# Designs tried in a protein design chat: VH-VL binders against Cell division protein ZapC (zapC). Part 1

All scores and structures are predictions.

Target 1, 184 residues: Cell division protein ZapC (zapC), of Idiomarina loihiensis (q5qx64)
Amino acid sequence: MESESHWLWLFNTESGKLSVKLSDTDVFDTPYKPSQLVNIHFNEQMMDIEDATTFQIVSETLEAYPADKMPCAPQNAALNATAWCRFGRPQMPQSWHFQKSDISEWPLERRLCELNSGFDQGLFLILDTDDEFATCLLLSEGMQLSAIKSLRQYHVIKVTLNRLLPATVDLALSAQSNWGQQLA
Below, numbering starts at 1 at the first letter of every chain, in headers, positions and changes, except where a header shows other numbers; antibody chains aren't numbered by Kabat.
ipSAE, averaged over its two directions, is called F for ESMFold2-Fast, E for ESMFold2 and O for OpenDDE. V2 adds 0.75 times the mean of E and O to 0.25 times the DockQ between the complexes of E and O.
Where letters were taken out, [cut] stands.
Atom coordinates printed by the task and the answers are left out, and those that the model quotes come from them; centres of patches stay.

## First folded at step 1 (VH-VL)

Design b1 (framework fv_barzolvolimab; at its last look DockQ between E and O 0.04; V2 from the best seeds 0.00; counts 0 for: pae E 16.8 > 2, placed apart)
Fold by OpenDDE, look of step 2:
Structure b1 (fold): chain C 184 residues (1-184), chain A 125 residues (1-125), chain B 107 residues (1-107)
Amino acid sequence: as target 1 above (184 residues)
Amino acid sequence: QVQLVQSGAEVKKPGASVKLSCKASGYTFTDYYINWVRQAPGKGLEWIARINPSGGSTYYNEKFKGRATLTADKSTSTAYMQLSSLRSEDTAVYFCARSPRYYDILTGYSYFDYWGQGTTVTVSS
Amino acid sequence: DIVMTQSPSSLSASVGDRVTITCKASQDISNYVAWYQQKPGKAPKALIYSASSLQSGVPDRFTGSGSGTDFTLTISSLQPEDFADYFCQQYNSYPYTFGGGTKVEIK
C-alpha cells in the first residue's frame, strides 16, 4: 500500500473538529463535537485496518441501495459512521423518544432501520447491537423528536431493540427479491 | 498452512443451478475475504464476486448479479457460491481465492494471496 | 471495466534467460496490480502485489514494476520450475479484471 493512499484522522484542538484527510486537497469534516468524542489524543493519526474495514462495510452496505432512495451520500455516511465507531462516546439509551415497534425480533442482518418519534420518522444506520440495544446513526437530514427537540443528520442515538422499524428501502428491496447484501 | 479446498467437478444441464464450496483452513476464516474467479476454456480469468465471512457482506460483478449468490458458514469455515440459470458459456474452472483485509482504505480492494485448486463446471445439454 | 492488455500471449525461453511480461491498463490504476503464476491443473500462486511487492515465499528473481498504466513482471533468470502461465490483475476498481495471460514455454 502506498502511503499517499492512506486517509488520516485529523483533530483540530482549536476548532474542536474531527476530520478525515482523504487527500492533500480533500478533507471531510465530521459533525461531531468534542464532547461527543473520546480517545482523541492526536492531531493527526493514520486510519487503521479496523477503520478501513468499517468504512468499506458501511459504504458497500449503503451503496447497495438506490441513490434516489437514500437521504445521504454513502461515502459521507460511511465516514461519519467510521468516525463514530472509532471515537464516538458511548451513549445512554434514549428509547423514550420513540414509539415501540410491532417487531418481536430484529433480524441481525438488517443494518438499516427506521425510528418513529410520534413527530417524525427517520432512517438510521445501525452501528452496533447487543441483546437489548441498538446504536443508530441518523441518515435522514433531520428528525423531530418533540416540539422543541430535533436530531441532526448523522446524530447517534441508542435505543432498545423494540423501537426499531423495518426500513422502507429494505422492504422495497425484499419485495423485488433484490436483497443480497447482509451485514450481520 | 493456508489452504482453500474446493468441491468436486460438476456437470449440469442448461438452466440448472450449481453450488460450489470452498473450505478454508490454516487461518482465521473471518479475517479475509473470499472471492470467486472463473476461467473458461480459451478465455481469460473473470472475477465473479467476493464475500466477507465476518459480516456476510458481498460484492458482485454486474455480469453475475442475479445469478450468483455467495454465502459463508463461519462454523465450518466454508464459503459457497451458487450460480443459477446455467448456460453453456458458464463452462469453466471456478476458483475461490482469499484476499487480505489490509486493503487500501481509499478503495477497499485487494489481491488474491491464496487460491483454491479450482472446480470444473461443465454445462452441456 | 478496466482492460488489462497483457503481452506477449506466449514466449519461448531457456533456463537462465531474462523474461519480461507486460501489462497495460486501459486507465490509471495506480499500483493496484498483482501478478500470478499458474501451472496446469494447479491453483494460481500470487507472485507480486502492489505492482512491486514480492509475495512471501516467492523467489527474488521475480520482480514487478510500474505504476499508472504500464506494468512489468520480470524473471531475472528463468528456472525450470518457472515454465508456467502468468497473468496480471488489477484491483483498483470493481470489477477486478485480469490480463489475458502469458505462457512461458521451454525453447
Scores: ipSAE 0.000, ipTM 0.554, lowest interface PAE 12.3, mean pLDDT 90
Fold by ESMFold2-Fast, scan of step 1:
Formats: C-alpha cells, structure tokens, sequence
Structure b1 (fold): chain C 184 residues (1-184), chain A 125 residues (1-125), chain B 107 residues (1-107)
C-alpha cells in the first residue's frame, strides 16, 4: 500500500502507549499498555509492507459491511489490529466468561464473530486461530464480562474455538447463507 | 523436507471409480489440510475438495459432491480421494496439495504451499 | 463462485524483459490471492501468497501487488527458468478458484 507505507510507529513515553503517526499533525493512539506489548523499545519505527498489508486487509474486511452495521470506524479498527499483530503480547485464554457454541469448524469466509458473556454479546474481529484457540479483537464500544470485569473497545482476548458465535451482521446480510453446510 | 508423493497413473472405463493416494512426509500430517485439485489437458486448475486429517472433516466443491470422497489414514500419513461415476471429462492430472489449517490476518486461512507430483487419470473405453 | 479472470492468456518474451500478468476477481477478495508457477509435466509451485508476500526461496524479481479485485504479478527481468505457465488463485472463500493461466513463451 502506498499511503500506509509512510506512516510511523511511535512509542509515546508520556502516556506509555503505542501510536501511529499518520502525518505531522495527526497521531493515532492505540489503547494498548506497555504490559500488553512486546518489542516496543524505540522512539520511531517505519511501518513495513506487512504492517501496510494487515491494515489494508482489516480495512477492506470491515468496509465490506454497511457503515451503520459496524460499531467502529474501519480505519480505527484496522490501525489497532495492525498494532496488535505487530506488537501484541500472546494472551492467556479467558474462555470461562463465554457461552459455548456447537460450531464444529469455523467457516473460512467469516472473519467476524460474537462472544456472549451472559451480560453482553460483543462483536469481534478474529486476528488468528490455531487448533484450540482464537485471538479476538473487540469491535464493540465495550463489553461486560461479569459484575466486576469489562473489556474496552479494541481489547484483545483469547478463547477456545467452541466459544465463537456467528456475527449478527453476517446473518443479517447473508440470510440465505447456510451456516451448517459451510461448517460441516 | 516436506514431500507429498502420489500414486501412479490410472486408466479407467466410463462408469468406473478410481482411488488416488497422497503420502505425506517431512511434517506433522495432522497439522495441515490436504486439498485435491485437477487439471484437464490444456485447461486450468480446478479445486475439488479438502480434508482435515486430524478429524476427517471435509469440504467439497459443489461440482464434485456425491462423486468425490476424501479420506485420510493418520497411521500411514496418507490422504485418499475416490472419484466415482467416471466420465471422459474426468480425464486429467490430479494433484494433492497441502494448506495451513490455521488462520491469521496476514497469511489468511490457506494457500497451497506444497504440491504432490500429480497422478494422471485417463477415462476411455 | 468467485470468478478469477487472468490476462493475457499467453505472451512471448525475451530474457531480460519485464513481464506483467493481471488477475481480476468478480468480487472483493481482500488480499487472499496466491500465484503459482507451473512448468510442463510438473506440479505448480507457490510463488506469492497474500497478494504480495514472497514464498520462501522465490527470487525477488517476482513481485505481487493489488488488493480487493485487481491483482498483478510482475517479473522484473525474465530469466530462462521463468518460461512457464502462471496461475492466480483466490482463497478468500469456498470453492477456491483459479485464473485461466498465462503461458510465458520464448520469443
């Protein structure tokens, strides 16, 4: 990507947060604390082609949905997802907060999921999976997990694959899709 | 090193079935999908189906549903494709190819990183 | 199904030439495109994945670019071993689909 390739990663020493310098006057702050990140021992670092690629993928994925169906601006989610993919510390699973699902294998086409804590049902972007777990980035403005715990927008959590629920936005836009056929 | 070694050429009559094998080595067999792709003479590549060797789950291209059957034997690290009710238009080279089972944003869900050498299937009377 | 339209179907080139091959998807596939090289009588070999990432061991004269619906494969300075067929493939959704192929022939 041309426009994204001139952006810079900044570590903001005052706030202790990772930022993206988009121009001399525009800085995007990520919500991620140093304790959640690795390899942040720099003042400025240029975004490389993998960073630009991740940003473009996430932007295009979210822009495919009608704007009024998304709880976040695609570019904001894309910047945060790119930051996490490059600097995020591996997460420990927190599956116990969430309802189990009966989905045997997640559909290839679906990069969004929902998780249900019993208090809230939040919309997430799936960042990666392995044979047991998914790493999910919260797109909703917030999500209550319990009486004493909440996730902030763009928080990253790791859950077992049997916690992933179909995203409501996918069901609404693809009512004719047969999830059972795709999962079998 | 990663290798996928396929069974030898087959000649079949219309209406018959054929079973092709693909033996994997150089990696953990259950960590990757095995895909089957065919190429008719002078034509492009056509994806048939994939199998997850770990659980045996399969996804089929609609064009091949009911005719293709994928299986895998973990003890021998071998994937199989049976194609039934053969027609002359099934004459092709059949390839197996592996793809990652796991998703990440940068690399996506899968692409075919290693391929078998192919098996020629000729359907003629 | 997602249709991948590849052009040209064939081209003639000389060693040292810059070669470009294009691939157009019938709908947005993000960057989930791979490019393969196939020599006569051989299996395809992965060159590019995720539209622009080089497969390990592939020479840097091969460049992939594009996103969404329009993708290109470029060979900056054609070598004798590059005369082959080239295919694009989408892996955004099932069924996986391939372009019709481009034959790169010696002039």
Amino acid sequence: as target 1 above (184 residues)
Amino acid sequence: QVQLVQSGAEVKKPGASVKLSCKASGYTFTDYYINWVRQAPGKGLEWIARINPSGGSTYYNEKFKGRATLTADKSTSTAYMQLSSLRSEDTAVYFCARSPRYYDILTGYSYFDYWGQGTTVTVSS
Amino acid sequence: DIVMTQSPSSLSASVGDRVTITCKASQDISNYVAWYQQKPGKAPKALIYSASSLQSGVPDRFTGSGSGTDFTLTISSLQPEDFADYFCQQYNSYPYTFGGGTKVEIK
Scores: ipSAE 0.229, ipTM 0.635, lowest interface PAE 2.8, mean pLDDT 87
Fold by ESMFold2, look of step 2:
Structure b1 (fold): chain C 184 residues (1-184), chain A 125 residues (1-125), chain B 107 residues (1-107)
Amino acid sequence: as target 1 above (184 residues)
Amino acid sequence: QVQLVQSGAEVKKPGASVKLSCKASGYTFTDYYINWVRQAPGKGLEWIARINPSGGSTYYNEKFKGRATLTADKSTSTAYMQLSSLRSEDTAVYFCARSPRYYDILTGYSYFDYWGQGTTVTVSS
Amino acid sequence: DIVMTQSPSSLSASVGDRVTITCKASQDISNYVAWYQQKPGKAPKALIYSASSLQSGVPDRFTGSGSGTDFTLTISSLQPEDFADYFCQQYNSYPYTFGGGTKVEIK
């Protein structure tokens, strides 16, 4: 996935659809509804350097994992993460959907987490954290939150830090590293 | 074309276990839940449980919790249900059915849009 | 558990008749209702979801309506292939529950 400087944000003012024009022939649609986005007043706009930086960081983070261990293409997640960081509407926390993890500290370097609703456990990309909250983008194909509610892939939810669980993929890679150390 | 193809009929004695299979085709297996529903002779439908094939998470009707165990094999697009400690009242046709894996955050719509042909389980002394 | 009370339990009708089947939920379930058709020895087939949305491939003589606690399935002009059992289902909350069924028989 190269030449991000050629990419354009596209916004259809009638439908409220946000997309990325990747080339003359390729358009990537984001899944976000108009109500999830800030007011957008352009039809086309070039991606800026912050957008390109976000895309690169997320792509590289996810590309470090074996493809068969990830529920999505890294580039798809990176495009949606970039769109949300730029145009996503601020959210109220919704921690009540998720069980507490009893984790006292979350390493800043750990960009993946899992959340457990009691119905499902999903893999998320952490977009942002502060002292109290994490903003998490769903990487899994979907996640049931309650008997009647679900979270769609690439949609974003804000939770208190005590809901974050270590990602299974990170624990598996750590176990492989320990196995290699035992052999060496 | 979406298809759910189930394993063949089973005859079991009380106290035994049965493991039923449901092979999915015509769609991305990990995009939908697989549900199990049974129908006793001449009776209505009773929901047993569902599984998310993507991660293997499950939710059970309390009536079957501890006896029913759902699993899924992504590589073969096959869901399984094991029902243990069988009783005569477990005699029924057992269906698998898919449902949307996520509800819109504003609405729910987890209904069963495609069903397997059913597997008859007979429990008799 | 949410109880779905379906009526009538059976009815007899002729080809071309309009029939109406009702389900009453024991509590408010918004529009989280589906309707199924089931022929003897066969699996149920989805007809309606979200109380009134028609499943793909289902003829428009089937209509669903209602919200809250009272729901109806209407077949505006019965065809020979419509003689079957019909069930409603709520998906407002676990456990998912079904109505007792309505057998639609040929006169």
Scores: ipSAE 0.000, ipTM 0.458, lowest interface PAE 16.8, mean pLDDT 85
ESMFold2 (binder alone), look of step 2: mean pLDDT 91; pTM 0.933

Design b2 (framework fv_barzolvolimab; at its last look DockQ between E and O 0.05; V2 from the best seeds 0.00; counts 0 for: pae O 6.7 > 2, grease 19.6 > 18.9, placed apart)
Fold by ESMFold2-Fast, scan of step 1:
Parts: structure tokens; C-alpha cells; sequence
Structure b2 (fold): chain C 184 residues (1-184), chain A 121 residues (1-121), chain B 107 residues (1-107)
């Protein structure tokens, strides 16, 4: 039986948002509206091997972190990340909302970062980087940007690399690993 | 069927520039990364840079910054790499290769046939 | 840059032999490694990605394994069409880097 091969991309008939049909009775809704997406001229489209691979790798990456330190379920974040990577419209940079970091160079193997708006500091998954910018998906349940503007969970933004801050959960894991080695 | 077809062999003098093309067909060109990789005679593979054709986002290997320039023409589904200030050590076969819509997928699933660039005085 | 050290540089084998090629990363790259086959005068062909997943259309005699820093490509029963160059690639960090390659030639 090939249960996973039946996962489908579709649009929710009530909300209009991109969704994933996991089974006849289970549909996962993304927060992404058609206006935020490209290449979406279908009623239903099967998840292909690349969708499945992206989902699996993101899910496994996030599962490596302690559950009590993560603001979201790994599989939910992975479904949203896969949806954005496949269909997300290219973003305009919005770096002006965020404080500059003291980081002179970002370690490209780091998949998580934080951004500081001055009102909140949110945890993000880095979906992609180029020479100047990072595309970041909000993992936190929300993030205030100003007195009148907030990001909702799983919102995607693009920022210059000098806005990225090390994720607190990465620093905590490093410290605990070193401590564990000292204790044998 | 997915195909990447590259331009023909080039012979250049030291100090010159070369512009290579990679024409894509059989898939939505704007939805996948195009990477450039070279292979010097008898040597291993060396990654140069990547471009996402939809937005034109580029990412360069530091060794090639300032010399390599990637562009993409959406109307012809063609990616380009220009390499300037050519040296004899730039003599190599240059490949374009498709990465998925996300670097998370990781593999170069389709490759062009390669373009030989020879730099000689 | 992450250095990928591939071993051996070359090996001689007969049809039906089990062939093992190893790749060692200079730092932890989790499972972010791919393996490619390249025949003379041709472009590379993907075999394995994410350390152990088989590319569509590739025979199941090709197996990838490993995580962290140590990775292996195994050909369980070498066929005539398998005499080629093989190389690993990490995609954990940019710049993307490749192993030095392994030439598999007829004994």
C-alpha cells in the first residue's frame, strides 16, 4: 500500500488557500493565498518526489531540536516550508523592519535564525539565501514588527543577511552538548 | 522530457571574457535553480554559482565573485554564465545543472552536456 | 569550506564484484550528500541523494549509507555499464563541494 503517494496539492473551497490533502478525511491548510503564489493553475496536483524529499528533510532537521524549545510542530512547519519552496512568489526585501545584527558573516549551514524588530525577536527557518538576502519563514506563533504591524506564524519574508541573528535554540544545544561531554 | 542544452566550445585568450548559454526545455524553467559547475582536465568538479530564474536571485562561490555573472532569460528559458578576466587555469568543461525548486532537495537531477572552454595565448 | 575526502582514488574490479567507495566530510553535514556517476565525455548522472535515497531510474544495486561525516556508496554486483568515475557532493553548506572522485576500471 502506497499511502504517502496520494498526497495532493489543492485549494480549500472555503478559504481559497493552498492546502495538502493527506487522506479522504484529512486536509492540511497552509496560510498561503493564491496572490502569494505562482504556478498554481491546477485543481489538484500530486506531490512529486521533490516535494516529498523537501518535506522529509525539513521535518528531520526541525525534529533534531528539543520539542519544548520549538514554537511549532516539525511536520506542520515542514508542510508550510514545502508549499512555499514550490509555489511561493518571490518576495521583495523588508529589511527596514529589523535591527542590524553584529554578525560579520552568517554560517550558511545554520538553518534557523532570529530577527529583532525592536518589539519582538522571532524564530525563523531559512528557506534560501543568495549573496545579499535570506528568505525566512516565521516559526514563532506571531511577531510584532511595529505598533500597527505583525507577522503571523509561517509568514515568509526576505531580509538582508546583516539582519540575521543566531537562533537561541542553536546556542542552547551547543552549550548542553559541551556540558554533556564534561559529565561523560 | 527535461533537457539542458549548452552552447558550443570556446577558445579565448588570457584576459578575455566568455559567455556560455544553457537552454532548458521540458519543465517550468522559472521554478528550478540552475547551477554552474566546472571540471578542469583530469580534475574534480568545482561549483561556481547558482541562479533562481524567476526572481534572478544569485549565489556565488567566493572564489568566483567579481568574475562570474549569472543571468537568465525567461522568454527563451535560457540561463547564462559570463566569466571574465580569463586565465589558463580556467580551461575546463563547464556544466549547467538543475537543482530542485529548493536547495533542501539537494541533488542536481539534470545536467547539460558541457561546454569546453580553452584559454590559450 | 567543507572538504570532501573520497577514497580510493581508483580501483580495479571484475563484473559481479562488490565495490565500496567512501567519502569523509571535514565537518558534520548530517545527511546532505549526493553521489554521481560520470562516464568519459559525458555529463554526471545523479545516483543517490540525502545520503541513502535512490534517484529514479537508477538500479537498486547502488546503495548509499552514512550520516554525519562518514558516507559510503556501494555497488552490490558490478555490471559492465558501471565502469565509470564516481564522486560525492555535500550540500549542507555553501560553497557546494565535491569529492576528488573514484575511477572504477576493469581488472
Amino acid sequence: as target 1 above (184 residues)
Amino acid sequence: QVQLVQSGAEVKKPGASVKLSCKASGYTFTSYYINWVRQAPGKGLEWIARIYPSGGSTYYNEKFKGRATLTADKSTSTAYMQLSSLRSEDTAVYFCARLGYSYWSGKFDYWGQGTTVTVSS
Amino acid sequence: DIVMTQSPSSLSASVGDRVTITCKASQDISSYVAWYQQKPGKAPKALIYAASYLQSGVPDRFTGSGSGTDFTLTISSLQPEDFADYFCQQYDSYPLTFGGGTKVEIK
Scores: ipSAE 0.281, ipTM 0.723, lowest interface PAE 3.9, mean pLDDT 87
Fold by ESMFold2, look of step 2:
Structure b2 (fold): chain C 184 residues (1-184), chain A 121 residues (1-121), chain B 107 residues (1-107)
Amino acid sequence: as target 1 above (184 residues)
Amino acid sequence: QVQLVQSGAEVKKPGASVKLSCKASGYTFTSYYINWVRQAPGKGLEWIARIYPSGGSTYYNEKFKGRATLTADKSTSTAYMQLSSLRSEDTAVYFCARLGYSYWSGKFDYWGQGTTVTVSS
Amino acid sequence: DIVMTQSPSSLSASVGDRVTITCKASQDISSYVAWYQQKPGKAPKALIYAASYLQSGVPDRFTGSGSGTDFTLTISSLQPEDFADYFCQQYDSYPLTFGGGTKVEIK
């Protein structure tokens, strides 16, 4: 945790690659293309306290789930979520890739969701919601969206709320607690 | 220097509407959420709603949905809240507050000075 | 709505005392808690967020701790400028909600 206060954003102005320097020998590359990011004018910049806080909260949220139920290391997801929240360009909705549900509102406390393309179903972290849209970061290792298009892990897509499905891991945990409530 | 400067005090009768303003300076207005929070005399704080000025996306506390309307004017860097069908219970100091770039952090890092709204017959 | 039950509602302490304020959430909210200081006639000022991170410029005598449902704000050595109202705030679920506040008086 102390290391977060010393982490650096790195941006290669020639390649457009955004990375995090974790130590003298460890660099974490984000998967985002320059076209997906706001204009970045530094070569390196210290992470600020808001960056560290975002990383910590996302890490804690994901670490609350059993490790064998998560398709990613929570810290990797948290680094990419922090990068997107800080530097991600606003997304246009791309709901047409996903099958509709009957959900029209999504509670803030539900931080995970699943989306179903008809080809694949992936687990996502919700980065932001409003009363119409959710911005979702893919946690699964990859997700086929159509016959010819796939979404890569940690990439971000924006959808209307009526595409969101409850995450399977949340339904399983809720079923266990409902059993306990029923008996008590 | 980040500042949020709010409009002056208002006195209203029950059933009227009020429109409060919050002028932002010292930062990129369209990159941060603006939230509205109120504090009734001798009471705690109550969150009303938020707006993201880029695109005008809003989210309302159910208690205020239908009565509160948030808007933003990007050209003047000013957020507005209109509250309609005022009741005596709406007497409070109304604050605007900036949320950091990530709603995951949840902090309101800069606040306006507050606008007192008094609703009485 | 998540209810944030804050205690005590008021307390009186001497300069140099250690003060602890508690906030209990009506459900598990992980670490999604912020703490604010508010002086009379002023807007709140952020002290702590994510349960334990200090806002920049806040003295290190302020500490936050807790996760789940039970959270604390501690002032290790109370100073004259610390007399104020203090509020917790949850941001796990909409609507965002605040504790009822704690008035801290020196002496």
Scores: ipSAE 0.029, ipTM 0.620, lowest interface PAE 5.7, mean pLDDT 86
Fold by OpenDDE, look of step 2:
Structure b2 (fold): chain C 184 residues (1-184), chain A 121 residues (1-121), chain B 107 residues (1-107)
Amino acid sequence: as target 1 above (184 residues)
Amino acid sequence: QVQLVQSGAEVKKPGASVKLSCKASGYTFTSYYINWVRQAPGKGLEWIARIYPSGGSTYYNEKFKGRATLTADKSTSTAYMQLSSLRSEDTAVYFCARLGYSYWSGKFDYWGQGTTVTVSS
Amino acid sequence: DIVMTQSPSSLSASVGDRVTITCKASQDISSYVAWYQQKPGKAPKALIYAASYLQSGVPDRFTGSGSGTDFTLTISSLQPEDFADYFCQQYDSYPLTFGGGTKVEIK
């Protein structure tokens, strides 16, 4: 997309939808419900430089991966990620849904991860990290957490760092660049 | 409104190449995958390949690998598919289709009108 | 490649009838199935995605069900505009593959 584009946040109070107006004819709808959002005090608001920067970084990150291995369009994921970073309601940790990993320390530069619930394994984009937790955006279409609970694509969940697994796509890229090298 | 408009019907001889176009409008061209699907007369649908216009990344059905080439022109919001070494079995209606909200949704929400390609001696 | 075996290849029905179309996958594909309607000379139209979710704007007389290997599209009460071809599609893995199609004809 053009850097000169003037994108707008749109919030429809009737439908409860948060959208991004990309052009006069193109509007992107986020999947997030009003209950998942905070600081929505507008119907229309210009996207600021921070939002634009977030979008660009996420887009570049996701576009670096082979298309056949990504379960989402980078543009859509980036828009949703940006929306959450701006308006997403802080989440309580829900680490109990996921199996522990053998990773003791997660490198900041590793922006993708996988989580395993014992029922399923999903690919996530890490939106934020601190010393203890990671906030993760589901990139996979869906993920089963239990017999009765599943996550939808772009659902955001917070987990302890010891639940994070290396992303398969990262391992594949590493293998291609450095034969025999493993990410741990 | 979102529209995909494809190029006109083609008649080719075996061994020739054909290049089809799909012009997109009404949305951000670079934000959605464009797929190509064909349908032989009286037959089912066959997926050929997809392209992401933003970066130009492609993924091909192995059946068409080496014969099909997808490209996209961002300046004109047009996707192209070139199919070489044409055979009589390539006679079909070829569709371009936009993939919907997500990669794994399997939802082609907008389609071109189709282009008939006839391969005959 | 994942093979989607669709049945029947054709059926005759009357307005108001309940119609059932099935697709069987050659392997477990979870719920990564879509259903399409296609009328003569037209492109396919999405009806169902993720096996059971109704596409926006599609009448609720269309329902999808199934998981794993067996999937079903049901039209609860066939309407005149529903006479068409129907296709299932898997998107569990590449290459994307479609069922052979079902022609729903007027009896």
Scores: ipSAE 0.019, ipTM 0.572, lowest interface PAE 6.7, mean pLDDT 90
ESMFold2 (binder alone), look of step 2: mean pLDDT 91; pTM 0.921

Design b3 (framework fv_barzolvolimab)
Fold by ESMFold2-Fast, scan of step 1:
Structure b3 (fold): chain C 184 residues (1-184), chain A 120 residues (1-120), chain B 107 residues (1-107)
Amino acid sequence: as target 1 above (184 residues)
Amino acid sequence: QVQLVQSGAEVKKPGASVKLSCKASGYTFTDYYINWVRQAPGKGLEWIARINPNSGGTYYNEKFKGRATLTADKSTSTAYMQLSSLRSEDTAVYFCARETYYYGSYFDLWGQGTTVTVSS
Amino acid sequence: DIVMTQSPSSLSASVGDRVTITCKASQGISNYVAWYQQKPGKAPKALIYSASYLQSGVPDRFTGSGSGTDFTLTISSLQPEDFADYFCQQYNTYPWTFGGGTKVEIK
């Protein structure tokens, strides 16, 4: 589905729930708590062109991968990514939870990465990068970080670039492509 | 310049209600949540509830739901908390506090506190 | 509810001492911790937010550290005006909850 001018952000102050009204009968609830959000002082607010652009980019990115290799529905991930980009509170880096990688530069065309906590390895969507950090949204159904901490699906974290690992799905597609080229 | 000024001390009998005020100045009242926190004599801090002054939307700690009622008046930049069915254990200093946005929902500005004594 | 366990409950110190106060959350709260100072008869005052960021106007002898469940407030060289009660607060999950407080007293 594509973002339209009638899509609305809804914030329910009683429940603390940020949602997207897609139609009169279809409301998408984000998992984000009020403590994770900023600028949520409204009952309803129109999605703007930046929101529509974010939704479209994320949807197209995830839909390019085989559905059986993705741990989430592209539309759900895209709506949550758009919600975070609009209302997500700036994150402090949490790099200490994750093992270092040998990567010093991250290719801009690679929007998926994995992070390894030593307890679990999760698949993430990269929402933003700069010279030092990446902001990453968890696509996996969950990820254990330590004996006492786990991330839920769609949780957003910030890490240094040297924590990013190539996504297994990208490596698998590269291997499949090479095999196909040899066999053809 | 930026401050929250609370109403004066109250002495109430068990079963009564009390309504406390918190007047904001030096900033845009509708841009920040107002929280209410209490502190019993010699005890720690306990969060009661918050209000969004722009929308009137409220969120209550379950322990106080049904007894506490938060309101806000935009025209006077004043937040109110009413606490009903008072008990002796409600004896405390009650603070209002402004909630931030950028780095989380911590309380960057506090009122001076209002002492409420519940005794027969 | 998330329980914030603060230690010690009280400590005695001299001017110039290094003071350390700890706070432990009953579950992971990332970096959503603030520290407050409260002097007798006064309202709390914010010192630290997001576990390690110094509130504007607060002296740099105050530092915060930690993430997940274990958090620390350090005063590197205690001054006369620092004798007070200190409280941690989590703002990760409603209801907001505070540590039990630490009283810093003159030795």
Scores: ipSAE 0.000, ipTM 0.447, lowest interface PAE 17.9, mean pLDDT 84

Design b4 (framework fv_barzolvolimab)
Fold by ESMFold2-Fast, scan of step 1:
Structure b4 (fold): chain C 184 residues (1-184), chain A 123 residues (1-123), chain B 107 residues (1-107)
Amino acid sequence: as target 1 above (184 residues)
Amino acid sequence: QVQLVQSGAEVKKPGASVKLSCKASGYTFTSYDINWVRQAPGKGLEWIARINPYSGNTYYNEKFKGRATLTADKSTSTAYMQLSSLRSEDTAVYFCARTYVKYSGGYTYFDYWGQGTTVTVSS
Amino acid sequence: DIVMTQSPSSLSASVGDRVTITCKASQDISTYVAWYQQKPGKAPKALIYSASSLESGVPDRFTGSGSGTDFTLTISSLQPEDFADYFCQQYYSYPLTFGGGTKVEIK
């Protein structure tokens, strides 16, 4: 897409707001607070080819799912995912909120997962994985973690791989009916 | 424009450790993962591990877990691999290579490679 | 681990020849395959990604095809600079794995 190469990151130092200027009349606000972000010492900065690539991959990933099965607009999730990949602070793990699974390895092609807090079960986009952890962006409209803690939509958390559950939408699709059997 | 420049050749004794460097230039260092791949003389390619330079997150091939340690220094755009408890079988050319992987299932092929560092382990 | 079986291990060819190299995965890996060229003393160079997409700057005589378990790299009219080792790689699942390589030698 040509328009993606002309998008601008905007940061308002007074309000602490990170936004994407899509056009002269269209600005997308991210929900991320300055305390969650790094490298935000600018007023405006061009979205580079790496940012455009991240947006494109996430958009295509989410658009492949039926719209009635997704709790968010794919483009909104993709913009927030791109913002986090570029400016998000490295996260400390919060695995203790979530039920364990038997999964020790996660297939690279599976970008959606669910996490179960015992209070709620939320749908997440996996932004990054390593040999111990996954960084997950909440797609659901909200998720209760405990009696006193909840995540807002698009919040990013880090959990150990043994907390990841197969996404219900992946298990329901016939092309992916044996996905759970492929996990190590 | 994009370059990955690796440190010079190393000669080590069995049981020693070696630390190799890979200095990136011509792109945003934190936007791409750095992978390490080795090639023994006359043999094929073997993937060791990757690091996300932004987060510090690593993923290791099980064969190298516990012996390989990846780190990255954002201020110098340099990735490092330390390999411990060296054996003669570790004699190889070690390459660093760039991939675009910001989340699982992204592009994970190696679009740019360093020139390689020869490591020789001999008694 | 996903095993990538590459064939042949070596072949001899003349300039102008059509060369075909195959790569077989031990399980279905969709289209998550890349092909690399390596010349003596040099690092590998990416040729193909996603089984059939040509890397920027690579001549169009190189084509990749296949999906699932069977993949092919074809050089339609071999040039002097194409004598090299070629490797396939899967990126469907960790650990990332490579084929054993094919040496393309001058006849």
Scores: ipSAE 0.014, ipTM 0.585, lowest interface PAE 7.5, mean pLDDT 86

